# Ledger of designs, part 50: VHH binders against q9y6x5

Target 1, 379 residues: q9y6x5
Amino acid sequence: LPPKLLLVSFDGFRADYLKNYEFPHLQNFIKEGVLVEHVKNVFITKTFPNHYSIVTGLYEESHGIVANSMYDAVTKKHFSDSNDKDPFWWNEAVPIWVTNQLQENRSSAAAMWPGTDVPIHDTISSYFMNYNSSVSFEERLNNITMWLNNSNPPVTFATLYWEEPDASGHKYGPEDKENMSRVLKKIDDLIGDLVQRLKMLGLWENLNVIITSDHGMTQCSQDRLINLDSCIDHSYYTLIDLSPVAAILPKINRTEVYNKLKNCSPHMNVYLKEDIPNRFYYQHNDRIQPIILVADEGWTIVLNESSQKLGDHGYDNSLPSMHPFLAAHGPAFHKGYKHSTINIVDIYPMMCHILGLKPHPNNGTFGHTKCLLVDQWCI

## First folded at step 20 (VHH)

Design wl8
Fold by ESMFold2, fold request of step 21:
Structure wl8 (fold): chain B 379 residues (1-379), chain A 127 residues (1-127)
Amino acid sequence: as target 1 above (379 residues)
Amino acid sequence: QVQLVESGGGLVQPGGSLRLSCVASGFTFSGSEFTAIGWFRQAPGKEREGLSDIYGSSESFTSYSDSVKGRFTISRDNAKNTVYLQMNSLKPEDTAVYYCAAGEYVRGSDHWQYDYWGQGTQVTVSS
């Protein structure tokens, strides 16, 4: 039987939620499979960039999805939540579902994973859903399992995306134990439903399943605002993205804009593009603007107004609060093994190995994930 | 054709209570996990203020601003496609036009965005 893989993301699932909240269903999944306690994601720690890094194995500067809001000065194109379907934005990399379905006798399926409803390199996922947040988890799961079980050529790679706990994390913040425990219990129930559905359909024993996330969440406050209007007139720049990493396109001399911003707040770092720390791997793409502002953890950049968020992400990727976890179960994985950490870009070459695909050039290291796999030596 | 109709406003004494209702049509409020109904208010000469919202499908999730927490309670009746705001311990400072709004979670913008608004209902707290 050809190897099959289901990749699942619960958006904004902070790694230490596993230690601080109860997850009976997820813990059973982990007990019969593997856990990576701590996945170091890519900067900026935002949804679109990190989901694309998982499926390409590339840093954001290399795959070109550098933020949830972007601007290309040459073509004058904008990327946003309402304008994300132009292949132009996605074509700087080849995601694994494209590579997979170009193999003989294989197809790919998708339920809401960022980019799967876009024809990337003139290739769209063989079976997919146009993004619509109103589609229930049950319906997404029904479609994915139907495609995994009933397609010719067979679906060998599938993705499934859910907006929680990110949506509620932004509303309550990760420190709201009362509300977040209810949110996270509901997510654990969805994981239980996923496992139960796979068992009922006869998929559980022969399907590899990865459950992971793109980033974590940190607590915000109305007491931790950085007001850009106090430091610089709006007329001196174009704002491409705001918080917690602002992308600034100067309308006047770049050095003049930098000088107006550099002392704006002790809780914000201001970088000229050439001065962005090398450890971010966030410099070598034209979509990265000439000046970026990076707020300290828990601080929010605003334009002379309040923020309605009590939780946020996008901060420095060295912060443990920004890191998700990874759990996996299936024929390719050990049972009962726990691993401390990997880089999020390491997931791509591991998935390529499981599926028997030749990876494109990427930033991941297969050796970092060998201990998860039954067919590999673990040193 | 989303439509929201507020009712239940009026004049009340300080310390009194009032219940506002918001009837939704053109969508099923509990049909999506990521659709929210919120209550907002605007007093003359002030900015519009978010008070409370409710979201979720079978299980309800609620939030409250600090200005109303403990005094106001949001609830819903899925069968009537209606959201309520129970306002207790009313103060003169609560005098405003109260709006019901429908919104959704926008993953690319990382926030709950309210695009559909009712016409408002006046609440006046005075002796």
Scores: ipSAE 0.796, ipTM 0.917, lowest interface PAE 1.0, mean pLDDT 93
Fold by ESMFold2, fold request of step 21:
Structure wl8 (fold): chain B 379 residues (1-379), chain A 127 residues (1-127)
Amino acid sequence: as target 1 above (379 residues)
Amino acid sequence: QVQLVESGGGLVQPGGSLRLSCVASGFTFSGSEFTAIGWFRQAPGKEREGLSDIYGSSESFTSYSDSVKGRFTISRDNAKNTVYLQMNSLKPEDTAVYYCAAGEYVRGSDHWQYDYWGQGTQVTVSS
């Protein structure tokens, strides 16, 4: 019988929260499984791009979800949180749940993971929930466990997504120990509930569970604003995305727009598309705009207005504050093993191995995750 | 039909106190972890200002702007579907129309977005 895998994301779970806050339930999960202390995510360090990178093994330029807000000049289509269901945006890659459910005697289930309510390559997750943030973690978990336990063909791959600690991280910032401690305690309780539900239903021993996240969170401040309107008239460009990586579509000569922006702030790097650093792997897609602005950590790009955010993400993916963690438990994983780092794109080929799936071409390296797996030599 | 109704405004002397109420109908605040009720104000000729909000289901999470922290306290009664703003040590600068608003966390835009607004209640701080 094929192995089963549940992939869980707690959005915005910064890696060093594990060291700076108490997680009795998550730490028990880790003790009986594996931990990767830092996962190097992809640039830009935003929610939709990094969740798609986890399930495709691709850099953003290769899977086409290059930001939470996008524009395609040829089709005139816009992508946003309220307009994310057009398969056009998602069809540049094949996520693992599509590959999985097209195999004999397999299906996939999803509770809120980005893209799982979209028919990608005319294929939608076999069991899914339409995205709705009002649906409780308990209901998401109930649906996932019901599908894992009662489906024919059997559900062999399932995803579960929760919006915390990202939502509270934006409101308080990671440095608010008092409020974030209460937020993170609730998340640890949800992890405890997850494990107990799996045990009660007889799923725990034979289900592989990955708990991870898409990015971290850094502290912001009203004292660290970059006012774009003070540097350039809004009539000279179309703003596709704002902060902390702005996506600029010039309405006039591109070099003229670049020259108006390049000295706007010492706390912002301005790149022509061809000059974006190669280490970002963020150049080779038409959805990446001709000019991007990359704020320094903790700085916010605004349009002559204040920011409500005390925490943010999207910054340079070399920043430790942008990195999530990964923990895993199940028959495929060692017990009590800690690993320093992997790349977020490495998760996809590892999951394909666990599930016995042929991976599509991707940017991950299976060798980076071998030490986590009981059936592999750790070299 | 989602509806928010503020009450408790009025005239008060500097240094005084008022307690605003916001009663919701058409949904339940404690039904979602990611629904917030916030208090905002707008003085004539000024931009609308966010003051405080409260969110969470069984456990409440609160935030405050620097302009009101320590003077204003947000709270809620889930059984009555009501949010309160206790305003102490009032100053003439607090004179404004006060609004409650319902919002939700929007994962793709990375912010809390307030789409439902009450009609407002006038608070006037003068001697």
Scores: ipSAE 0.766, ipTM 0.909, lowest interface PAE 1.1, mean pLDDT 93
Fold by OpenDDE, fold request of step 21:
Structure wl8 (fold): chain B 379 residues (1-379), chain A 127 residues (1-127)
Amino acid sequence: as target 1 above (379 residues)
Amino acid sequence: QVQLVESGGGLVQPGGSLRLSCVASGFTFSGSEFTAIGWFRQAPGKEREGLSDIYGSSESFTSYSDSVKGRFTISRDNAKNTVYLQMNSLKPEDTAVYYCAAGEYVRGSDHWQYDYWGQGTQVTVSS
């Protein structure tokens, strides 16, 4: 039988939550599998970009999903959470579920992973759910496991997405121990439900399961605001994305806009597109706007209104607060092994290896994950 | 259709209490983990201010603005599809039209968005 893989994402699960909170179900999952304590994600550290990086192995500049909100100046198209289903945005890369779907005697399934309800390169998973936040985890889990168990051709790759703890992280901030404890407890229970469901269906021993996330969460405060209106008139630019990485489309001379913003705050770096640091791998795409503003950790870029968010993400991908984790279980993985760090783009070549797929060109390094896999030599 | 109806507003003396109710129809707020009911207020000449919200299906989660924390309490009755705002220790500065709103969290939005609003109920705190 072909190998099977389920990729699960809990949005906004910061890596150090594992150290600061109790996760009985997840810890049991880890005990019988592997853990990567920190996953360095891609810049910017947002939901759509990082989820697409996981399944493509590409930096954002390469796969073309460069933010949760995007603008293409040529076509004048907009991308956002309410407008994410145009294949135009996704077709600059080939995600793993498409690669898998195109194989003989295989199919892919998806429960609300970003991009999975869009035909990419004219291919869509045989089984998928249209995104709807109102659909329960249980229903998502039931569908995905049913497809994994009863599909023809068999589902060999599946994705499952859940919006917590991101939603609550934005509301409470990651430092709210009381509320976040409750939120994270609930997530652990969902992991318990997942494991139980797999065991009940007889999938547990044969299914490879990866539990990961796209980014972490940092604490924000009303005392750490950067008001752009104090630096530049709104008539001089179009805002494509705001905080913590603002994407600026000048309506006047770019240099003039830059000069008005460059000293706006000591807690914000202003970059012309060509001057964006190389380490971000965030330069070589037309969807990246001419000027970007990058707030320091915990600082929020605002316009006329104050932010009500107590937590946010999207900051420098080198910050530990932005890093998620990766746990995995199944026949492909060791038992009881912990690894310190990998890059989020490394997940793609690993998954391709597990599934026996030829990977598309990517930015991941398979060597970084060899120690997680039973069939590889670990140095 | 989604409808929210506020009630319970009125005139109260400083230090007094009121309990506002928000009855939701057209949907079940406890049916989704990512559906929220929130209380807002708008005073004359001021912008609308978020005060409190409640979300969650089996377990509820609540939040409060600093302006009302310790004085206001949000709660819900799932059977009645009603959300309450218990307002204690009211101050003259609490005078405003109070609104309840229904919203949701959407993947990639990074915020809770409220799309449905009640008509509001007047709360006046004066001696």
Scores: ipSAE 0.930, ipTM 0.966, lowest interface PAE 0.4, mean pLDDT 96

Design wl8
Fold by OpenDDE, look of step 20:
Structure wl8 (fold): chain B 379 residues (1-379), chain A 127 residues (1-127)
Amino acid sequence: as target 1 above (379 residues)
Amino acid sequence: QVQLVESGGGLVQPGGSLRLSCVASGFTFSGSEFTAIGWFRQAPGKEREGLSDIYGSSESFTSYSDSVKGRFTISRDNAKNTVYLQMNSLKPEDTAVYYCAAGEYVRGSDHWQYDYWGQGTQVTVSS
């Protein structure tokens, strides 16, 4: 049988949640598989960019999804959560499900993963759901497992996405132990449901499953606000993306806008596009705006209106609070093995290896994940 | 078509209590994990502020603003597709038009967004 892989994402699952909360189901999953304790994600640490990095192995500047909200100055197009279905935004890279889909006697399936309901390079997953947050996890899981079990050509790669604990993290903040405990308990139960469903269908022993996330969550506060209106008139720029990394499109001279913002707050770094630190790999794309504002951890960039968020993400990708985890189980993976850290782009070459796919050029390093795999030499 | 109808507002003395109701039609809010019903208020000359919301398909999750925490309680009756706001220990500062709103969390939005609003109900706290 051809190898099969299910990639699962729980949005906004901060890595240290595993240390601070109990996850009986996830721990059992880990016990019989592998754990990477910290995954260094890509800058900016947002949902669409990082999910696309997972499935392409590319930095944001390379795959072209550079934010949850984007603007292209040439075409005058906008990208957002409500407008994400134009292949124009996705076609700068080839995600793994497309690569898989184009193989003979293979098909892909997807439930709510970013980009999976869009024809990319004129290819869309054989089985997919249009994004709808109202669809239950159970229904998503049922569809994915049905497709994995009964499809012809067989589904060999599938994605499953869930919006928690990100949704609640924004609402409560990650430091709300009472509420987040309940939320994370529910997430663990969903993992239990996933495992149980796979076992019931006889898929558990033969299916490779990766459970991961795109980013973490940091605590925000009304006491840590950066008000741009105190530094620059709103008429002088267009805000393409906001906190904690604001993308600024100047309406006047860029230098003038920069000069008005550069000293706006001691808790915010202001970069001209060409001066963005190299370590971010966030420079070489036309979709990155001329000026970027980067708030310090836990600080929120606001305009006149105050933010109601108690948690947020998108900050410096070197911050531990922004890091997710990766757990995996299946015939490709060791049992009871833990690894300290990988880069999020490393997941792609690993998945390609598992599936026997030739990877597209990517920024991942297969050597970083070798020790997770039973067929690889690990020193 | 989605519709929200508030009721229960009125005049009350300081320290008094009111219970607001929000009846939703055109959708079932309890059917989705990421559908929320929230209460907002707007006082004259002030901006609209969020007070409380409730979401969850089976287990309910609630949130409260600092201004109402400990005094207000949000609850729901799934069978009636109704959300309630029990308001205790009311203060003159609580005088406002109270709005019920329905919304959802959407992937990549990074916020709970409310798209449907009721007409509002007046709450006046005065001696």
Scores: ipSAE 0.906, ipTM 0.952, lowest interface PAE 0.5, mean pLDDT 96
Fold by OpenDDE, fold request of step 21:
Structure wl8 (fold): chain B 379 residues (1-379), chain A 127 residues (1-127)
Amino acid sequence: as target 1 above (379 residues)
Amino acid sequence: QVQLVESGGGLVQPGGSLRLSCVASGFTFSGSEFTAIGWFRQAPGKEREGLSDIYGSSESFTSYSDSVKGRFTISRDNAKNTVYLQMNSLKPEDTAVYYCAAGEYVRGSDHWQYDYWGQGTQVTVSS
């Protein structure tokens, strides 16, 4: 039988939560598998971009999902959480579930993972749920496990997505120990449910499972605000994305807009597109706007409206607060092994290896994950 | 269709208390982990302000703005599909129209979005 892989994402699960809170179910999962303590994600550290990087192995400039909110100047199209189903946005890359179906006589399944309810390169996941936040974890889990167990051709790759602890992280901030402990307890319980379900169905021993996340969360405050309206008139630009990385489309001369913003705040870096630091790999795409603003960690870019968020993400991807973790269990993985760091794009070639797929060109390095795998040499 | 109806507003002296109610119909707010009911207020000449919200399917989670922490308490009755705002130690600055709203968290939005609003109820705090 072909190898099977389930990729699970808990949105906004900061890596150091594992050190600061108790996760009995997740710790058991890790004990019998592997842990990567820190995963360096891609810039910007947002949901749609990073989830697509996981399944393509590409930087955002390469796969074309460069933010949660995007604008294409040629087609005049907009991308957002309420408008994410146009294949136009996704077709600059090939996600692993498409590869899985096209290279082999296999099926893929998905529950709420970004891009999975969209035909990409005229291929959609064999089994999928349309995105709906109101659908319970239980229902998502039931569908995924049913498809993994009873499909023909067999489902060999599946994705499962859950919106916590991101939703609560935004509301409470990551430093609210009282509320976040309750939130994270629920997440651990869901992991327990996942493991129990897999065992009950006889999938646990043969299924490779990866539990990861797209980004972390940093603490915000009403005392750390950058008001753009104090620096530039709204009539001079169109705002494509706001905080903590603002995407600016000038309505007047770009240089004039830049000059009005460059000294707006000591806690914000302003870049012309061509001057964006190379380390971000965030330059070579037409969907990146002419000017971007990058707030310092914990600072919020606002307009006249006040921010109600106590936590946010999207900041510099070198910040530990933005980093998620990766845990894995299954036949492909060692037991009781911990690794310090990998890049989020490294997950793709690893998954391709596990599934026996030929990877598309990508930015990941398979060598970074060799120590996690039983069939590889670890130097 | 979704409908929210507020009640319980009125005139009170400084230091007094009021209990607002928000009855929801057309949906069950406890049916989803990512459905929230929130209380907002708008005073004359000021922007609408978020005060408190409650969400969660089995276990409930609550949040409060700094302006009302320690004075206001949000709660819900799942059987009645009703959310309450207990307001204690009221101040003249609390004078406003109070609204309840229903919303949800959506992947990639990075915020709780409230799309359905009640008609509002007037709260006046004056000596």
Scores: ipSAE 0.929, ipTM 0.966, lowest interface PAE 0.4, mean pLDDT 96
Fold by ESMFold2, fold request of step 21:
Parts: sequence; structure tokens; C-alpha cells
Structure wl8 (fold): chain B 379 residues (1-379), chain A 127 residues (1-127)
Amino acid sequence: as target 1 above (379 residues)
Amino acid sequence: QVQLVESGGGLVQPGGSLRLSCVASGFTFSGSEFTAIGWFRQAPGKEREGLSDIYGSSESFTSYSDSVKGRFTISRDNAKNTVYLQMNSLKPEDTAVYYCAAGEYVRGSDHWQYDYWGQGTQVTVSS
């Protein structure tokens, strides 16, 4: 009886991969559901910030996960891939799985979605997996479907996360058609397995499923490096994050550090925090450092060394290469409808609507997603 | 405990071939989509250079540096938990210590990180 929703992310799935590669299983999913061709994500276009924006409906400055590497000057705490479990970092927002499982007769389940193994506001997902990249997609899917089918109180909201095509995108770059076609074919097979599993377990007809991503990927090159060591001595600053958005904490007068950096490269914009463009919605949080450096698309900021990446993300969120897609299927969604674009923060109020939840204050606009939903007028 | 043991190095004349082996113990590299085994080399006075790697569970994905593409081939035998580097058309500039390394993809750092290294095997290409 209660509506159910499974939210799936394939990390780093660039929107135009759908046009440039073959996805028979995903295209069948789309044909029987809805597609949003481009999702405008939040700046910076990194994994942890954007996954949290999906589930909170908030810009990064508002939810507090402002990068994959952060520093808080008051508490002296550091956030990184190996140090991401302190609720301090996550507690500036309430993700949808917390709101969901606090409702009468509801629980939430999670397989690897960023933050779901953290007790946010003293509440951890009712069923979850501790993050472990060695756990196969099949095992993640098996756990999720078991929880959706067998839990009391019932699981009404579930998340599932997979690290591809991001992992291979960084290694090959999006322009390596030969290698990326094999990677993306494997992902399409996983989507086929997902749908088949849901059908075999009797879940397919009554479960709403969203398949989306956090960001895209752009091609990098050894010909497009910005060497910070060429223009500023390490002793003048602490480096909180490097590329493609560097976060600079000055050790000397901030204006002196800014002046040394502003002419470092024509392929990099240097912003004092107060001068960060308003369109980024990336200014009003203490975790955003006093100076940020934003590389042009395809450029890599380095410390007097070669780059090891052929693909990267994190750039300006206006760039089409940074945009993921969204597809959805289930009783809440139309069949065979394509929509051009939404903002990634719009996903949260849509999910709250589907689940019958009152959204927390957020930056999304429910009206942007009305055309996807059968119970709404598309006007 | 994770261990990587290289073998198959030695002295070879220019134009010759060698096959390096890397036997892994303490883990099964085909058990995760995001574990990689790579070959690296370091010549005297030079920085360590990445040559090739292989990752994936049942299906293998490979990459090659420009310096060895077309001459070197990486492969693996999952039953023996072993990775190979077939080196053909060897040149004096291929002289180096060759290392096998194991690593994984780190989602929050957006890179493949190699944490476990073998002791190396010397390859010398000379008359």
C-alpha cells in the first residue's frame, strides 16, 4: 500500500553517453518510463556534494558537504574519502532517508550511497551496508531487494550506488570510445540485471525506480596542466583541495596570496570567497575556503608534476560535460515521456511527493518535475 | 597479508623478449571490479613510470602507456592469481627494475591508488 522508491546512482554517468553509446537495457527502461536528458548539478561537480544534494534538495553551501576534501577551521576537523564518517560534516541537512524512516511504519535501506552509513541527526539508515568497493553490484542489489521484500516495518525508500562509469572515466577519459564502450556495455548489463531481478521478485509493477548520476566527465591531457608551484610558494598557504577546484587557506595576508595567484594561468579563475559568482550558490558556508581556483574545462591543477588522470570532473556546473541524466519508471511516472532538463536539487521535492513526505526547506522546485508524474498536470 | 612477487627478469639482447610474472597472495584480484594490478619500472636516475595495468572481476580492462603500447601486453590468469607482462622488441632504453603493484579505485579521491608493491625484478637489455 505505501508507495516505494528505489534511487540508483551510477557515478560519473555523463548525460551524452546515452546518445553516443549503445544501451539496449537502459533504453528499454526509458521507453517504459521517463527520461530527463540533462540534469544541471551543483557546483562543485564532485561525488559527495552532489549525492548529498540529490537527497537533501540543497545547494552545497546549504548542506555543508562542499567538496570531497574539506577543512573546518573552528574544530580543526578534516573530511576526506578515508575520514567521512563524523556526523559533524553531514548534520547541516536532513537527508530523505532520515525523514522517511521517522514516519510511522516505514524504514529505509541503503547499499553504498554516500552518507548512508553515518548516523545523521543520530539516525542511520534502518538497513545499510558499510561502504566497501569490493562488494559486487549483484550483492548490493540482492541486499536491497531482500530488504524491500522482507522488512517490517516495510522499506519504502532505498538507495543503491555503483562506482562506474566514474572509475573507468578517470582512467580512460570520455573520448576513449573503444574502452568506454566496453565499460558502458557492462553498466547496461547491470541495469538489465536490476530490472530482471525486480520482475522476478514481483517488485517491478509497484516500485518506483530512479536511475541517475551525480556528474559527468571531461577529457584531460598532459598538455593542459596548471603548475601552482610555478607561481606561489607552498609556505604561503595550506592546500585543502587541489583540482579542478582548488581550495586555498592563506597562511599570510589573504590579499597577498590572491595577488600571487591571479595571474598564474589564463586557464584558471581565481576567486576571493566574496567574489565567487552568485550562480554557483557556493559562498555561504565556513567550509568554503577564503580563495578558490577554478580551472577551465579539461585543465588540471598540479604541484610541479605530471597528471595521472585522463578524465576528470568538478568543473563549472554550466558545462554540459558535467551534467548527468535521470531516468525513472514506476506507478508514479508517465510512460514514454522525455524532458529536456531539471536541476539536481529538484529531485528531492519530487521524491518527497512520491513518498508522501513533507520536504524540509530546500532549493528545489517541485514544478520543474511535474511533467514526469502521472498525478500532476503538465502545464 | 598482501604480497606481490615478481619473476622472469634477466639479461636479454636488443630485439628479444621476456615475460614477467607477478604472483599475488593474501587477496584475490579477480574478486573486485575495482582492484587493479599494474606494472611499473624505474631506471637509474629516473622517476618510476607506469606501464600497464589490468582491472575488473570476470571481464578484464587494460591500459597502456604510450612508451610500451604495441610492444608490451598485460594479461592475467585468475586461477593462478598471477598477472603477466609480455615484453617484445626490447630496447636498451627498457633497462630498469620492473615492479608489480596492486591498487584500487578510491571514489572520494577520484583516482586509482597503488598501495602494495613487489620488490622488483631487474631487466637488462644489452649485448
Scores: ipSAE 0.779, ipTM 0.910, lowest interface PAE 1.1, mean pLDDT 93

